# VH-VL binders against Large ribosomal subunit protein eL31 (rpl31e): the designs that were tried, part 1

Scores and structures below are computed, not measured.

Target 1, 104 residues: Large ribosomal subunit protein eL31 (rpl31e), of Aeropyrum pernix (q9yd25)
Amino acid sequence: MPSEGTWVYVVNLRRVYWGRRTRRAIRAVRMVREFVRRHTKADEVVIDNELNNYIWSRSREKPPARVKIIVSIREEEPEEGGERIRKAVVRLAGRKLRPGRYKG
Unless a header shows other numbers, all headers, positions and changes below count from the first letter of the chain; antibody chains are not in Kabat numbers.
F, E and O stand for the ipSAE by ESMFold2-Fast, ESMFold2 and OpenDDE, each averaged over both directions (binder to target, target to binder). V2 = 0.75 x the mean of E and O + 0.25 x the DockQ between their complexes.
[cut] marks letters that were taken out.
Atom coordinates printed by the task and the answers are left out, and those that the model quotes come from them; centres of patches stay.

## First folded at step 9 (VH-VL; from c35 with light chain Y99W)

Design m4
Fold by OpenDDE, look of step 10:
Structure m4 (fold): chain C 104 residues (1-104), chain A 124 residues (1-124), chain B 110 residues (1-110)
Amino acid sequence: as target 1 above (104 residues)
Amino acid sequence: QVQLQQSGPRLVRPSQTLSLTCAISGDSVSSDSAAWSWIRQSPSRGLEWLGRTYYRSDWYNDYAVSVKSRITVNPDTSRNQFTLQLNSVTPEDTALYYCARHDYDSFGYYFDYWGQGTLVTVSS
Amino acid sequence: QSALTQPASVSGSPGQSITISCTGTSSDVGGWNYVSWYQQHPDKAPKVLLYEVSNRPSGVSSRFSGSKSGNTASLTISGLQAEDQADYHCSSYTYDSTWVFGGGTKLTVL
């Protein structure tokens, strides 16, 4: 479970091709979201529009087999009587970025 | 070194279309890691991001809600430039317009290179 | 989209340290670490000083530093010099994939 900071991950999306063609891109986005939730334990995951667009770039039937993502993790202080919430923001990572911790 | 060179008319009449061009050198408009934005500046509104264009296996655009219905940002790969079109302008669109780049190969969602700026006045 | 809140002006004497605040919401400054600061001299385009709250691009003086607490980011300029007299703008990437800017702060070196 990573602490607050920025992390680069490579997400394998090949499994989406086992299902219906018309839903592959949707499932790919879901897979990214679930991946991030699992690895960061984030209560909220925000997918950046650029990343979303990239997943859909070739069509709804042909999402990328792999995607490199930048995940920024932060914890928000609770309001009165509330609980701390962990949030993760997910962006598309450039080709030159290597997987691992960037900041934290 | 990346350079952005702006061009276009500096005077536009109300209801007409504002058009600007940003020529890129030292980088490609179709870069897999770059995005190309238009930003304007005025005394009343300060700096305001208007929209961007970028290529990620396909061309995409993001626009600010304030101008979404009137704005078009287009790439020109043949000339390695991108343009701004803002339709139905009013005097409120009078501003200093900048083109700018951000590149996320360095985790950057900031604007590292800017054009020289173009003052566009909307007046009858 | 609403602008970030900056003081209209700040001033300091040479050698002093000054801080400029930038206050937003949980949708921008408070929700992301994608705060950047720009310096703008008269008749010049903005120049990036800091990105992601506290990172300096190459060529930017170590006199410029940044921090964030809650919904407020801060730019600190230490060892104030005459050349630092300029407008300073904060910016934040937002959850809806846009950028918001502050109203700008005019720094006067006395």
Scores: ipSAE 0.430, ipTM 0.864, lowest interface PAE 2.0, mean pLDDT 91
Fold by ESMFold2, look of step 10:
Parts: sequence; C-alpha cells; structure tokens
Structure m4 (fold): chain C 104 residues (1-104), chain A 124 residues (1-124), chain B 110 residues (1-110)
Amino acid sequence: as target 1 above (104 residues)
Amino acid sequence: QVQLQQSGPRLVRPSQTLSLTCAISGDSVSSDSAAWSWIRQSPSRGLEWLGRTYYRSDWYNDYAVSVKSRITVNPDTSRNQFTLQLNSVTPEDTALYYCARHDYDSFGYYFDYWGQGTLVTVSS
Amino acid sequence: QSALTQPASVSGSPGQSITISCTGTSSDVGGWNYVSWYQQHPDKAPKVLLYEVSNRPSGVSSRFSGSKSGNTASLTISGLQAEDQADYHCSSYTYDSTWVFGGGTKLTVL
C-alpha cells in the first residue's frame, strides 16, 4: 500500500438498513469510516462536511444505498513526535470519476 | 462556457445589508457537481472566501467563521442565480466582491470561473 | 490577517527563477492536497495557475511549477518574463470544509 496517494471508491451502504431505522445515517457514516480504515490502513479518518451532508440529505432513516468517495492518504508526525500516523481525508466524488488510484 | 455576471449596489450605508447577485450562464446553480462561492478582496486582507451554497440532494451552505453570524448565500433556481446577503456592514466590509464556481465532478477542486467583480463601498 | 502566510513581495530579473511560499497549518495546507495558486493582473479577476499543489490546467506554461512540504506550499516560476509581473495568491481547503487564501504576493520583474 503506497504511503500517500488518492483513491476513488464506491461504498455499498445497503447493510445499514438492517437494524434500527433512526440510526441508519449514523451507521452509514460509520460504515464509510470502517471501509476507509480497512482499505487504506488509516489511523485517523476525516469526513468532509459535504459528504456527511450528502449521507444525511433525505433523513437519518434514508441514507443513499451507495456512495462514491475520494480518499486522500498521507502520513504525518503527531503533535508530540511519536510514530508517524496515516491520515485519510474523505470527500464526496463527482459522478465521472472511476474507481482506482489517482495522483495525490 | 460558464459565465458569471454580477449585479448589485456599489454604495451601502453602515449597519445596513449588503446584497449582491450573481447570474449564471452555461451551468445550473443546482448542479450537483458544482458549488457557488462569494470571495472578496481588500488591500488589508487580500482575498477572503466568505461562503458558498451547493446542492447535494438538498441545499447546503458553508460560511467562513469571520462572517458566519452575518452572512447568507442563497440560490435562486428559477433565475439561475445566487445571492450574497451580508448584514450589519461596517467600513471594514468595503471590498471588491467576486462570485466564483468550483467543480466537484473532477479531481480539480479550485475556483475555475469568476465574476467580473463589484466594488462595494460602505460609507455614510 | 490572512489565514495563509505569503511574502508581501518578491522580485527577479528576466530569465531567472523565483519561488513564492505559502504557509498554513496541518488542517489546511498540510491536511489536504487541495492547494491552488492564482495569478492576478491589475483590474482582472484571479486566474488559476496550479491546482492540487502541482497540476497545470490546459494552457498554463510549464514554467509554473508547484510543490508542498509539510504545511508550506511553493510556486516556482522559471524563465521569468515581463508578463509574469502580477499578484499571486495561494488557497487551501480546510478540515472545516471552508477555503482560506494567502495575503497575496506582488511579483516585480526587474
């Protein structure tokens, strides 16, 4: 896995519909975080406001079934100089982008 | 090709509301792959992003902290425009105001089209 | 004060290279790769030169290049020409889903 880079993924969110209706949007955001962590090994995941707004746009009970995301990965020094961390920042992707690795 | 045409008053009195309009041609204000911003420029602060409106299944706004309590940016889908409303202006709000677009449909994420600019003076 | 720090002015002679810096924080320049540079001639709106730190839009000369290290982005203009005399602005997206700009740099071609 490259140390830094940018990826486009499509995340299937259909499984959030299993369980309580009022937590579906919260669960959808959690599923995106877990997806990103698994696929990039990120230590921290930052969700852009626009992506969060999109997931919540209809109601907490009706998140989209799929979402296309852009994930930018970088490593940085923590504040007190410990081990480098992998940080992922995640934004909503435009509809023309195909999944895969892109230039950072 | 996208064009942004600004209009609105050039003189506003202190404590009143500054109101500007940006008319869009070549794109839709409701495009789910764009966002519509207001940016101002003054000698003392340079360029300053103020806020935006955008449509992603619903309408949303993001605003700069410096103006968040006073600003509203609204779309007008019937006229294909968006507006800036800045309340309770002071002379420090005197600036050259631009509207601008950025495109989310590509990896770019920069302001690709700008209006012509409107110099707004706040003075008694 | 501007959120990103740029030198107020830089100068160079024709044919030389100059570099303009843009320093932010880990939540903007250091946090995202959405750093852009804009050129602005007198009485004109800004025009994008670089996006995503180092990419050139179609029609922008390869004399313009960009890089980033930590919280500082740089614009380099090689082979300086009289037409490069202008104001240069950097911008960055932030973790708060907002945009910030530098204070601008006036480039004088001697």
Scores: ipSAE 0.338, ipTM 0.785, lowest interface PAE 3.3, mean pLDDT 85

## First folded at step 11 (VH-VL; from p0 with light chain E52Y)

Design p1
Fold by ESMFold2, look of step 13:
Structure p1 (fold): chain C 104 residues (1-104), chain A 124 residues (1-124), chain B 110 residues (1-110)
Amino acid sequence: as target 1 above (104 residues)
Amino acid sequence: QVQLQQSGPRLVRPSQTLSLTCAISGDSVSSDSAAWSWIRQSPSRGLEWLGRTYYRSDWYNDYAVSVKSRITVNPDTSRNQFTLQLNSVTPEDTALYYCARHDYDSFGYYFDYWGQGTLVTVSS
Amino acid sequence: QSALTQPASVSGSPGQSITISCTGTSSDVGGWDYVTWYQQHPDKAPKVLLYYVSNRPSGVSSRFSGSKSGNTASLTISGLQAEDQADYHCSSYTYDSTWVFGGGTKLTVL
């Protein structure tokens, strides 16, 4: 039976500042996607527009050093009739939510 | 305690712009822990979310596809309020309009505070 | 991005249990767990009844319960009471960072 649930994570994005300034926000979004893929083993990661906007908020050169995210995990039947896929949908979490599991 | 107080005209002619205001007390329109929406209700369509404005280091909007070409939701930080502008209205825009808040400190992501509602009639 | 389908009306007698359905798509009800039910009495703004499919805010009776299977969410009211006569709306967050609502269900207590 598929394992579904909701988790809050804090993602450290500080390493984006070691690269080219003009690519920092792009790398930050990519880091969030890869973080989620690694920690949830998701086949597909959907980033909510609000989270994307937050990462780009100051400029492409000044993404936040940390971001708190809420991740909802589910397994879905593909239309193609293959194996179930594991999908993660991700939004910006409020500052007061503690990291950890909330629903599963 | 958060309160939302609506104001604006209740009669608008077709092709004109519908404009409503929602004044906020007990919270700030620029709070990065909340977002501010307009929702309308009609007998034929029920409740319909129209759009929101929110502050996350800068101001952003999300709009429903059905009204995206005609809608603007703007904050007014100096008066701690936000507005709805809906252009080129038709009688189909006749509805009871609500403003509403949701916060980001809950994982539930629902509208916890609502204005009193403003019935707007579009007719000639 | 898409409207949610609810029955237009349901009815029941006091003490009965009733269920209201809310059907969407894989990009809203099936895609997110941000499914909310609102109760609305005449001339009042909607009030949250259930959020995140099945969670009750403080002060909401345990007679109200929720579930979801596939693209369909359900609200169940057990021990029906006269004050439950109201309109009931479901909503869901979408993959487009928007909300969609159902058309609403009028519950009549006989």
Scores: ipSAE 0.484, ipTM 0.834, lowest interface PAE 2.4, mean pLDDT 86
Fold by OpenDDE, look of step 11:
Structure p1 (fold): chain C 104 residues (1-104), chain A 124 residues (1-124), chain B 110 residues (1-110)
Amino acid sequence: as target 1 above (104 residues)
Amino acid sequence: QVQLQQSGPRLVRPSQTLSLTCAISGDSVSSDSAAWSWIRQSPSRGLEWLGRTYYRSDWYNDYAVSVKSRITVNPDTSRNQFTLQLNSVTPEDTALYYCARHDYDSFGYYFDYWGQGTLVTVSS
Amino acid sequence: QSALTQPASVSGSPGQSITISCTGTSSDVGGWDYVTWYQQHPDKAPKVLLYYVSNRPSGVSSRFSGSKSGNTASLTISGLQAEDQADYHCSSYTYDSTWVFGGGTKLTVL
């Protein structure tokens, strides 16, 4: 699993088109969330508004087949007596960004 | 190469609407990688992001909570510009207003180009 | 939105190295890596010095460097020059798709 930092991934969302048209976009968002959770082992995954908007931009029936995302991973101490949690914030990545760890 | 040129009135009465325009050159307001923001600066509040507009197969806006109920940021593709409208202004809205760009192809989570700034004074 | 905390002012003599701190809170998690430093001269718009904590855009002097530890980002200016006298602002893109700024730091070159 990746360490703390910023990572760029390409998520294939084509599988959402196998399901009901009216739920493709919501499934796409879920797919992104699960993808990030699986790859980063994050306890909490936050989808950025722009990314969400992009997925829904054409309609709930026509999400993008692929999406490039940038994921920020942080570990933080929660409330007193709690366990450390890993949080991932997912944003829309520019098309020129390369998959892998972002180095700036 | 990218240039932002601001225009609009510099004096606004309380309860009126503050309106500014930012004309874009060297880029498109409907760029699928860019976003266009308004930011203001005052001695009391420092720099403050107000809101943005951007096109991603559709038009979207994000606004700061502090002004969300009063702010509108609109694109104008025909003129390649975007505007700021802030309703029901008070003296607290007196500030130097900037339009600015961020572009995600260049890791656009910072503002790389800025307008020249417009000092807007709210006074009776 | 929570503002970032900067010292109101710092000063140094030519040739010295100075550091400006920018402290956020845990609520900035997920955006804290997106720290940007801006330089602003009088009657000018802010100019990017560093983005993503420590990256310099083209044309920015290597005298400017950045780091981050915990919830504090730092801008270091080495070999201080008279032209460095300006206001410096830190900023961060937040998890809720907004930008927050520090209060700004006035740097005086003695």
Scores: ipSAE 0.741, ipTM 0.922, lowest interface PAE 0.8, mean pLDDT 93

## First folded at step 14 (VH-VL; from q4 with heavy chain D58K)

Design s5
Fold by ESMFold2, look of step 14:
Structure s5 (fold): chain C 104 residues (1-104), chain A 124 residues (1-124), chain B 110 residues (1-110)
Amino acid sequence: as target 1 above (104 residues)
Amino acid sequence: QVQLQQSGPRLVRPSQTLSLTCAISGDSVSSDSAAWSWIRQSPSRGLEWLGRTYYRSKWYNDYAVSVKSRITVNPDTSRNQFTLQLNSVTPEDTALYYCARHDYDSFGYYFDYWGQGTLVTVSS
Amino acid sequence: QSALTQPASVSGSPGQSITISCTGTSSDVGGWDYVTWYQQHPDKAPKVLLYYVSNRPSGVSSRFSGSKSGNTASLTISGLQAEDQADYHCSSYTYSSTWVFGGGTKLTVL
């Protein structure tokens, strides 16, 4: 995976419906975070409020079954000094954006 | 070819409500591919983003912290427009007000279409 | 007090290159890659010059280029021309799902 760049993904969230209703939106956000970690090897994942709001759009019990996201990846030096951090920042994507790489 | 046409008063008294309208052509206010913002400009503070309305399965708003307690941005789907209401205005709200669009289907997250601007003076 | 710091003014002669800085924080310029530069001529609405730090929309001259390092973004204008005389604004998306702007830079072409 290139060190920096921007990708559009579609994340399937249907497995959150296998668990307790009251935590489905929380689990959906967690699933997005884990999806991003797997696909980008990010050390840190930041979820935009707009994306969070979309996942909670009906209720904590009824998150969307799928969500399209834009992930921007970069490597940063931590404030303490030391190894670089691979950071992913994630926002909601428009429905016409196709999955794939946009800028590296 | 999106166009944004603004209308509304140019003079508002302190403590009253500022109300502006932005009419949209070439796009729909209820498009889930766009969001609709108000931005103002003054010599002392430059450009300031105030808030937006957008549709994602339902209507949402985001507002700047500085105006959050006083601002409302509403869509009007039947007229294909959106409005700004800013309550309890003071002379510090005097500014050139713009409506603007940003697009979710483009790569960038920037304001690609702007209204013509409305200079609003808050004075007695 | 603007959230992003720009120089108030800059000047250059025709043919020169100039650079305008835009300094923010780790929660805006350093936190996102949604840094945008707008050009504004008198009595006109702002027009986008660069987005996503360095991308040019169609119809924007390649004389405009952008970069970012840490919390500081830069707009470079090469081969200055008289029509480049305008105000230039930087903006950034924030971790609060808002936008912040710089105070603006007035470019004078001598």
Scores: ipSAE 0.523, ipTM 0.842, lowest interface PAE 2.0, mean pLDDT 87
Fold by ESMFold2, fold request of step 16:
Structure s5 (fold): chain C 104 residues (1-104), chain A 124 residues (1-124), chain B 110 residues (1-110)
Amino acid sequence: as target 1 above (104 residues)
Amino acid sequence: QVQLQQSGPRLVRPSQTLSLTCAISGDSVSSDSAAWSWIRQSPSRGLEWLGRTYYRSKWYNDYAVSVKSRITVNPDTSRNQFTLQLNSVTPEDTALYYCARHDYDSFGYYFDYWGQGTLVTVSS
Amino acid sequence: QSALTQPASVSGSPGQSITISCTGTSSDVGGWDYVTWYQQHPDKAPKVLLYYVSNRPSGVSSRFSGSKSGNTASLTISGLQAEDQADYHCSSYTYSSTWVFGGGTKLTVL
């Protein structure tokens, strides 16, 4: 639980507006990464360029208050061997995708 | 239904600039649900994604490393189209050029609509 | 040279099963599940056959199936038919927010 699969989440980013205006977009990207780590238990989170561009789209101080993301979770063995790592890869989801499980 | 209509065949001399257009119907080039790409096909390389443009409050581009120094993809919102500009072409740029769309509302990330293709020949 | 490796050609007789491989890297086929197979008949644009490794769009026969293991994706066509004679291309999204394609596989039905 949850081992591998694909999920859609909506991430509330309004908390970034409680801090400094000039760092809101930076904090918003960090919040998405933290959200994904918490909800997926991922060791590594990969953020797609389009998602990053969306968060920065208006300005560094005006990130969107919410963002819909699609997360693919997998467990991988490193090339050198060792313990499996849990990786989450994240991209921007379109408005019509409903939150929930899409492929498990 | 989305349709992509491309400009007609091109004959271009080496070192010149290739310019192609792709007209969109059934969708908007500035839609936040889609992105717009150029993909070419040649016998020696098969299909090759070149780059895209997309709108998120402003315009963004992503380009393939192989052409990044020579390519520009521009939207034209007034005509609801987008263009390819490829500078300093060589015979290796001879190919069938497609424009294509991909959709953010599907969790599959693939090109769902393609233009008819434009044959481009680079030679003297 | 294509970023993804496919066999240049494959052939089979009607009724047989064939499999086309598509090998990439941990930054594309192995990194995302956005692997797509396109079918292309002569003088036509490519058409989506499978997406997200194994999903069939409506109207695509269940004779077409897909899978992935590590850095290699596979397209399997069972019950081969004459109209399956076409070019088949795999593609993958990459960690650089780009797409890469295989060189294509020409399927000949004997």
Scores: ipSAE 0.501, ipTM 0.844, lowest interface PAE 2.4, mean pLDDT 87
Fold by OpenDDE, fold request of step 16:
Structure s5 (fold): chain C 104 residues (1-104), chain A 124 residues (1-124), chain B 110 residues (1-110)
Amino acid sequence: as target 1 above (104 residues)
Amino acid sequence: QVQLQQSGPRLVRPSQTLSLTCAISGDSVSSDSAAWSWIRQSPSRGLEWLGRTYYRSKWYNDYAVSVKSRITVNPDTSRNQFTLQLNSVTPEDTALYYCARHDYDSFGYYFDYWGQGTLVTVSS
Amino acid sequence: QSALTQPASVSGSPGQSITISCTGTSSDVGGWDYVTWYQQHPDKAPKVLLYYVSNRPSGVSSRFSGSKSGNTASLTISGLQAEDQADYHCSSYTYSSTWVFGGGTKLTVL
């Protein structure tokens, strides 16, 4: 499991085209979310507005077949009596960004 | 090499519209790997991001809350430029205005190229 | 959007090391590492010194380094030189997909 930090991933979204046309974009967003959850074990996954826009940019029926994303993972301290929560924010990555971990 | 060249009036009366243009060379305003922003600078407020325009198979705009009701950032693909319009200006809008590029192919979400700046004074 | 907090001014002698702080919130510098430092000379546009807290673009001297702890990012300039006299601005790409800047710090080389 990746610790706190930032990673660039490539997500294959081609499977969304197997379903109903009108729901492809929605499924694409969900697929990204699930991908991130699976890889980061995040309790909360936030899709950045730009990434969402990109997925929907051509139409609800024509999401991209693949997307490169930047995933930032943070551990939030628990509230009083709570548990630590892992949060992942997912952003759109440029085409030339290499997959892997990016350190600050 | 990317270059940003700004132009526009440097004096605007209160309640009028501030208008600036940023001409792009070495890149495209409709590049899917870039976003184009306006930023202003004043002694009292420092640097302030105002808004951006970018193309991802569709044009999008984001604006700072502070100016959202008055600002418009428009691309012009025919001239490979983008513009700033700020309506109903007041003396508080007096500032040095910059256009700038954010390259999405560069990690870090920073502005790598800037225009030369345009001092715009709001005065009666 | 609230601006990031920087000291108004710092000073140092040639050869010394100085540090400029940039304090934000968990929604900007505190939560995400998209912190950029800009150097700005008089009558010039800002120039990137560091991005993503501590990364140097090509052409930037190794005398410039960056770090982050909690909600505070820091720019350190070692081996201070006369040419380093300038304004320095921190910036953060926020959770809400906007940019915020600090108030700027004037560095004087004595």
Scores: ipSAE 0.741, ipTM 0.922, lowest interface PAE 0.9, mean pLDDT 93
Fold by ESMFold2, fold request of step 16:
Structure s5 (fold): chain C 104 residues (1-104), chain A 124 residues (1-124), chain B 110 residues (1-110)
Amino acid sequence: as target 1 above (104 residues)
Amino acid sequence: QVQLQQSGPRLVRPSQTLSLTCAISGDSVSSDSAAWSWIRQSPSRGLEWLGRTYYRSKWYNDYAVSVKSRITVNPDTSRNQFTLQLNSVTPEDTALYYCARHDYDSFGYYFDYWGQGTLVTVSS
Amino acid sequence: QSALTQPASVSGSPGQSITISCTGTSSDVGGWDYVTWYQQHPDKAPKVLLYYVSNRPSGVSSRFSGSKSGNTASLTISGLQAEDQADYHCSSYTYSSTWVFGGGTKLTVL
């Protein structure tokens, strides 16, 4: 049985403010990617352009303190063959979506 | 209730710029809960997404590769509308043009509100 | 040409079931789960019928169902009715943060 599904998470990004100011947005994107890898065990994480734009939206020095994301997880067989991989595709979730599991 | 009302010329000559406007009621063009797209429909190509504009502290655009060199989608916050400009048109740009919204607060990432459509003919 | 492949037409008699396919690539139908089906009657804008492959919006009949396997999504209409005669379009979000559509399928209810 493949482990697939869709989840909404809130990711706390406040810790990026503890480091160098000029790299906060870069670290915020990294935090989202690592959060997803940890919670989904994904081999590959695809981050939608809108989510990236939101994290950079104020400035590279002022990423949002929290971001709500929606993550879809699929196990795929590559087109050229090979091992199945666990892929997570991630987009920005609207503010009214509640955290938790959503249907696939 | 969200409503989208389109306006603009229906006849455009080849090599000119096609320009359409979509007026929004029941929502704001600068809402960070929505994004605003242009989609066209022709018998030969069916529905074709052209591009969008959206606001996240500043304005962003995404455009389809097929039109990326010729297209501009601009918001107008003072009139609560957004526009399509498509440069250097040819008869292949003849189509029924729609504006449309997608919403980030619902599950699904689909176009939930559409304008009434504007048939634009590109001909000498 | 359309980025997603649909049959140009399909027909069925009242009460029958029909299925419309939509084939894309690993960067759209196979890559995201944002596959949407739209129904379009003459002179009207498209109306969402299914989203996220198989979910029905409020007010859409349970006669409409959807599925996906690999790079191909399917819309099934059971218990065909005369009002189902329309064009049907599939769409998918892509890895390039764009949407692609199929060429559309004209359903005729005989």
Scores: ipSAE 0.504, ipTM 0.847, lowest interface PAE 2.4, mean pLDDT 87
Fold by OpenDDE, fold request of step 16:
Structure s5 (fold): chain C 104 residues (1-104), chain A 124 residues (1-124), chain B 110 residues (1-110)
Amino acid sequence: as target 1 above (104 residues)
Amino acid sequence: QVQLQQSGPRLVRPSQTLSLTCAISGDSVSSDSAAWSWIRQSPSRGLEWLGRTYYRSKWYNDYAVSVKSRITVNPDTSRNQFTLQLNSVTPEDTALYYCARHDYDSFGYYFDYWGQGTLVTVSS
Amino acid sequence: QSALTQPASVSGSPGQSITISCTGTSSDVGGWDYVTWYQQHPDKAPKVLLYYVSNRPSGVSSRFSGSKSGNTASLTISGLQAEDQADYHCSSYTYSSTWVFGGGTKLTVL
């Protein structure tokens, strides 16, 4: 389980093409979300707007077969009180980035 | 080398529309990885991101909540530029306006190139 | 958009090291690494000094360094020079796909 930090992953989205054509893009976004949840154990996963738009860019029927993502992981204590939660923010990764951990 | 050249009126009356243009050289407004933003600066509010436009097979826009109802950022591929329109301006919109680029290709979620800035004064 | 918190001003003598802090909430800079520092001279546009907390673009002096702890990012300028007198701005690409900025810090070289 990754600790807090920034990670680059490649997510295979080809499985979305096995389902209904009209729901491929929404399923792709869901697949990314679930992928991140499984790998980071995040309680909350936020998809960046640009990443979301990229997935939908060629229509709802033609999501990318693969997507490279930057996942930022943070454990936060809500200001209003409550239990500690792990949050992951998912962004689109550039073509030059290799999968792995990145430190700022 | 990427360069951004701004143009537009420096004086706008209240309730009118603020309009600025940012001409791009050394890059394309329809770049697959770049995005084009407007940012303003004032003594009272500091630097403030207003909105962006970018092309990923089709055009997208994101706007700051503070100006979302009044702002439009449009690309012009024929002239390789993008524009800012801010409607119903008030004196609070008086600021130094910048156009800027970010490119996500390598963790580029920052503005690496800026226009020269345009001071826009809202006054009756 | 919420603003990041910077000191209004910092001063130092030539050769000294100074640090400028940038503090935000957990949704701004807290725990997130997309922190950028800009240098702005009078009548000039901001220039990137550091991105992703501590990375220097080509052409930026090694005298500029960055770090982050918790919700606070820091810019350190070592070997202070007269030319470093400028305004310094921190920024963060946020959880909500927007950018937030600090209020800016005026650095005076004595």
Scores: ipSAE 0.768, ipTM 0.920, lowest interface PAE 0.8, mean pLDDT 92

Design s5
Fold by OpenDDE, fold request of step 16:
Structure s5 (fold): chain C 104 residues (1-104), chain A 124 residues (1-124), chain B 110 residues (1-110)
Amino acid sequence: as target 1 above (104 residues)
Amino acid sequence: QVQLQQSGPRLVRPSQTLSLTCAISGDSVSSDSAAWSWIRQSPSRGLEWLGRTYYRSKWYNDYAVSVKSRITVNPDTSRNQFTLQLNSVTPEDTALYYCARHDYDSFGYYFDYWGQGTLVTVSS
Amino acid sequence: QSALTQPASVSGSPGQSITISCTGTSSDVGGWDYVTWYQQHPDKAPKVLLYYVSNRPSGVSSRFSGSKSGNTASLTISGLQAEDQADYHCSSYTYSSTWVFGGGTKLTVL
C-alpha cells in the first residue's frame, strides 16, 4: 500500500471489450477507479475530467485498450472529526512518462 | 526547439473583442502530448491562467471561471496555431497576454515554453 | 479562484540566502504537490525554476531549492548573485484542474 504521494500506472482496459458495446466507456472508467482503489486503498477516488474525456474521446464503444494515469494520494481529516480518509486523484499521464513514484 | 510567436492588435475598445494568435513551431497544435494555454499578466492581478485547448482524438477546451462566459480558445491545424478571443472587454482586461505550452510528457503540470507576450490595452 | 499569497518583495546581499514563501489552501498548494516556481526578468516571459515543489529542470542552478510545509511552499536561493534579481512567481495546479498563481515577489540584490 503506497503512502501519500504521486504514482504513474498503466491500466489495461482490454477486458471492457468483452462486454456490451454501448457500455464499454463506462466500464473503462469504472475499471480505472477500481484499479486505483485496489492499489492505493483510497476511500475516495476522483477521476479527472481530462482522463474521463480521453476514455470517451473515440466513442462510448471504443475506449482505449490501455491508459497511463497519474495517481495522487492524500490523507485528509474529515471536518466533523471523523476518521482519516485516503483520497486519490487520477489524471491522464503523457505516454512518455515512466511508471513509478514521483517525489516532490 | 519549440517556439511560440504571438500576433494581434494591441489596442481594443471597450465592449469589443480582444483577438490574439499564437503560431507554433517545433510542435503541433494537435499533439496528443501537449496543451496550449493563454495566460495574462497585470500589476494588479499578477499572472492569471485564462484557458487552454488540446487534442485527444477530439478537441477539448478548459476555461478559467473568471472569463469562461467571454473566452474562446480555438485551434487552427492548417496553420499550426491557436487563437484567443475575449469578448466584451473592459479596462480590467488590460494586460500582457502570453500563450504557453504544457507538455504532458513532462511531469509537473507547468508551462515550459512561452510566447513573447502581447500587451493589450483596453481604451476608448 | 483565489491567487496564492507571496510577499511583495524580498532583498538580500550577494552570497546570502533568501527564502520566498507561497501560501495557498488545501485545494492547491496545501493539498497537492504540483507547485511550480517561475523566474521572470524584465521584459521577458517567465522561466521555470522548480516544478513539483523541489525538482529542477536541466540548466537550473543548484542554488535554487524548494520545499513545502502545510499550505506553504518555499523557494530558497542560496549564494545570492546579482543576476538573481528578478520577479518570482509561484503556481499550483489545483484540485479542480486549473492553474493558480501567486502575486509575485520582487527580489532585490543589494
Scores: ipSAE 0.749, ipTM 0.923, lowest interface PAE 0.9, mean pLDDT 93

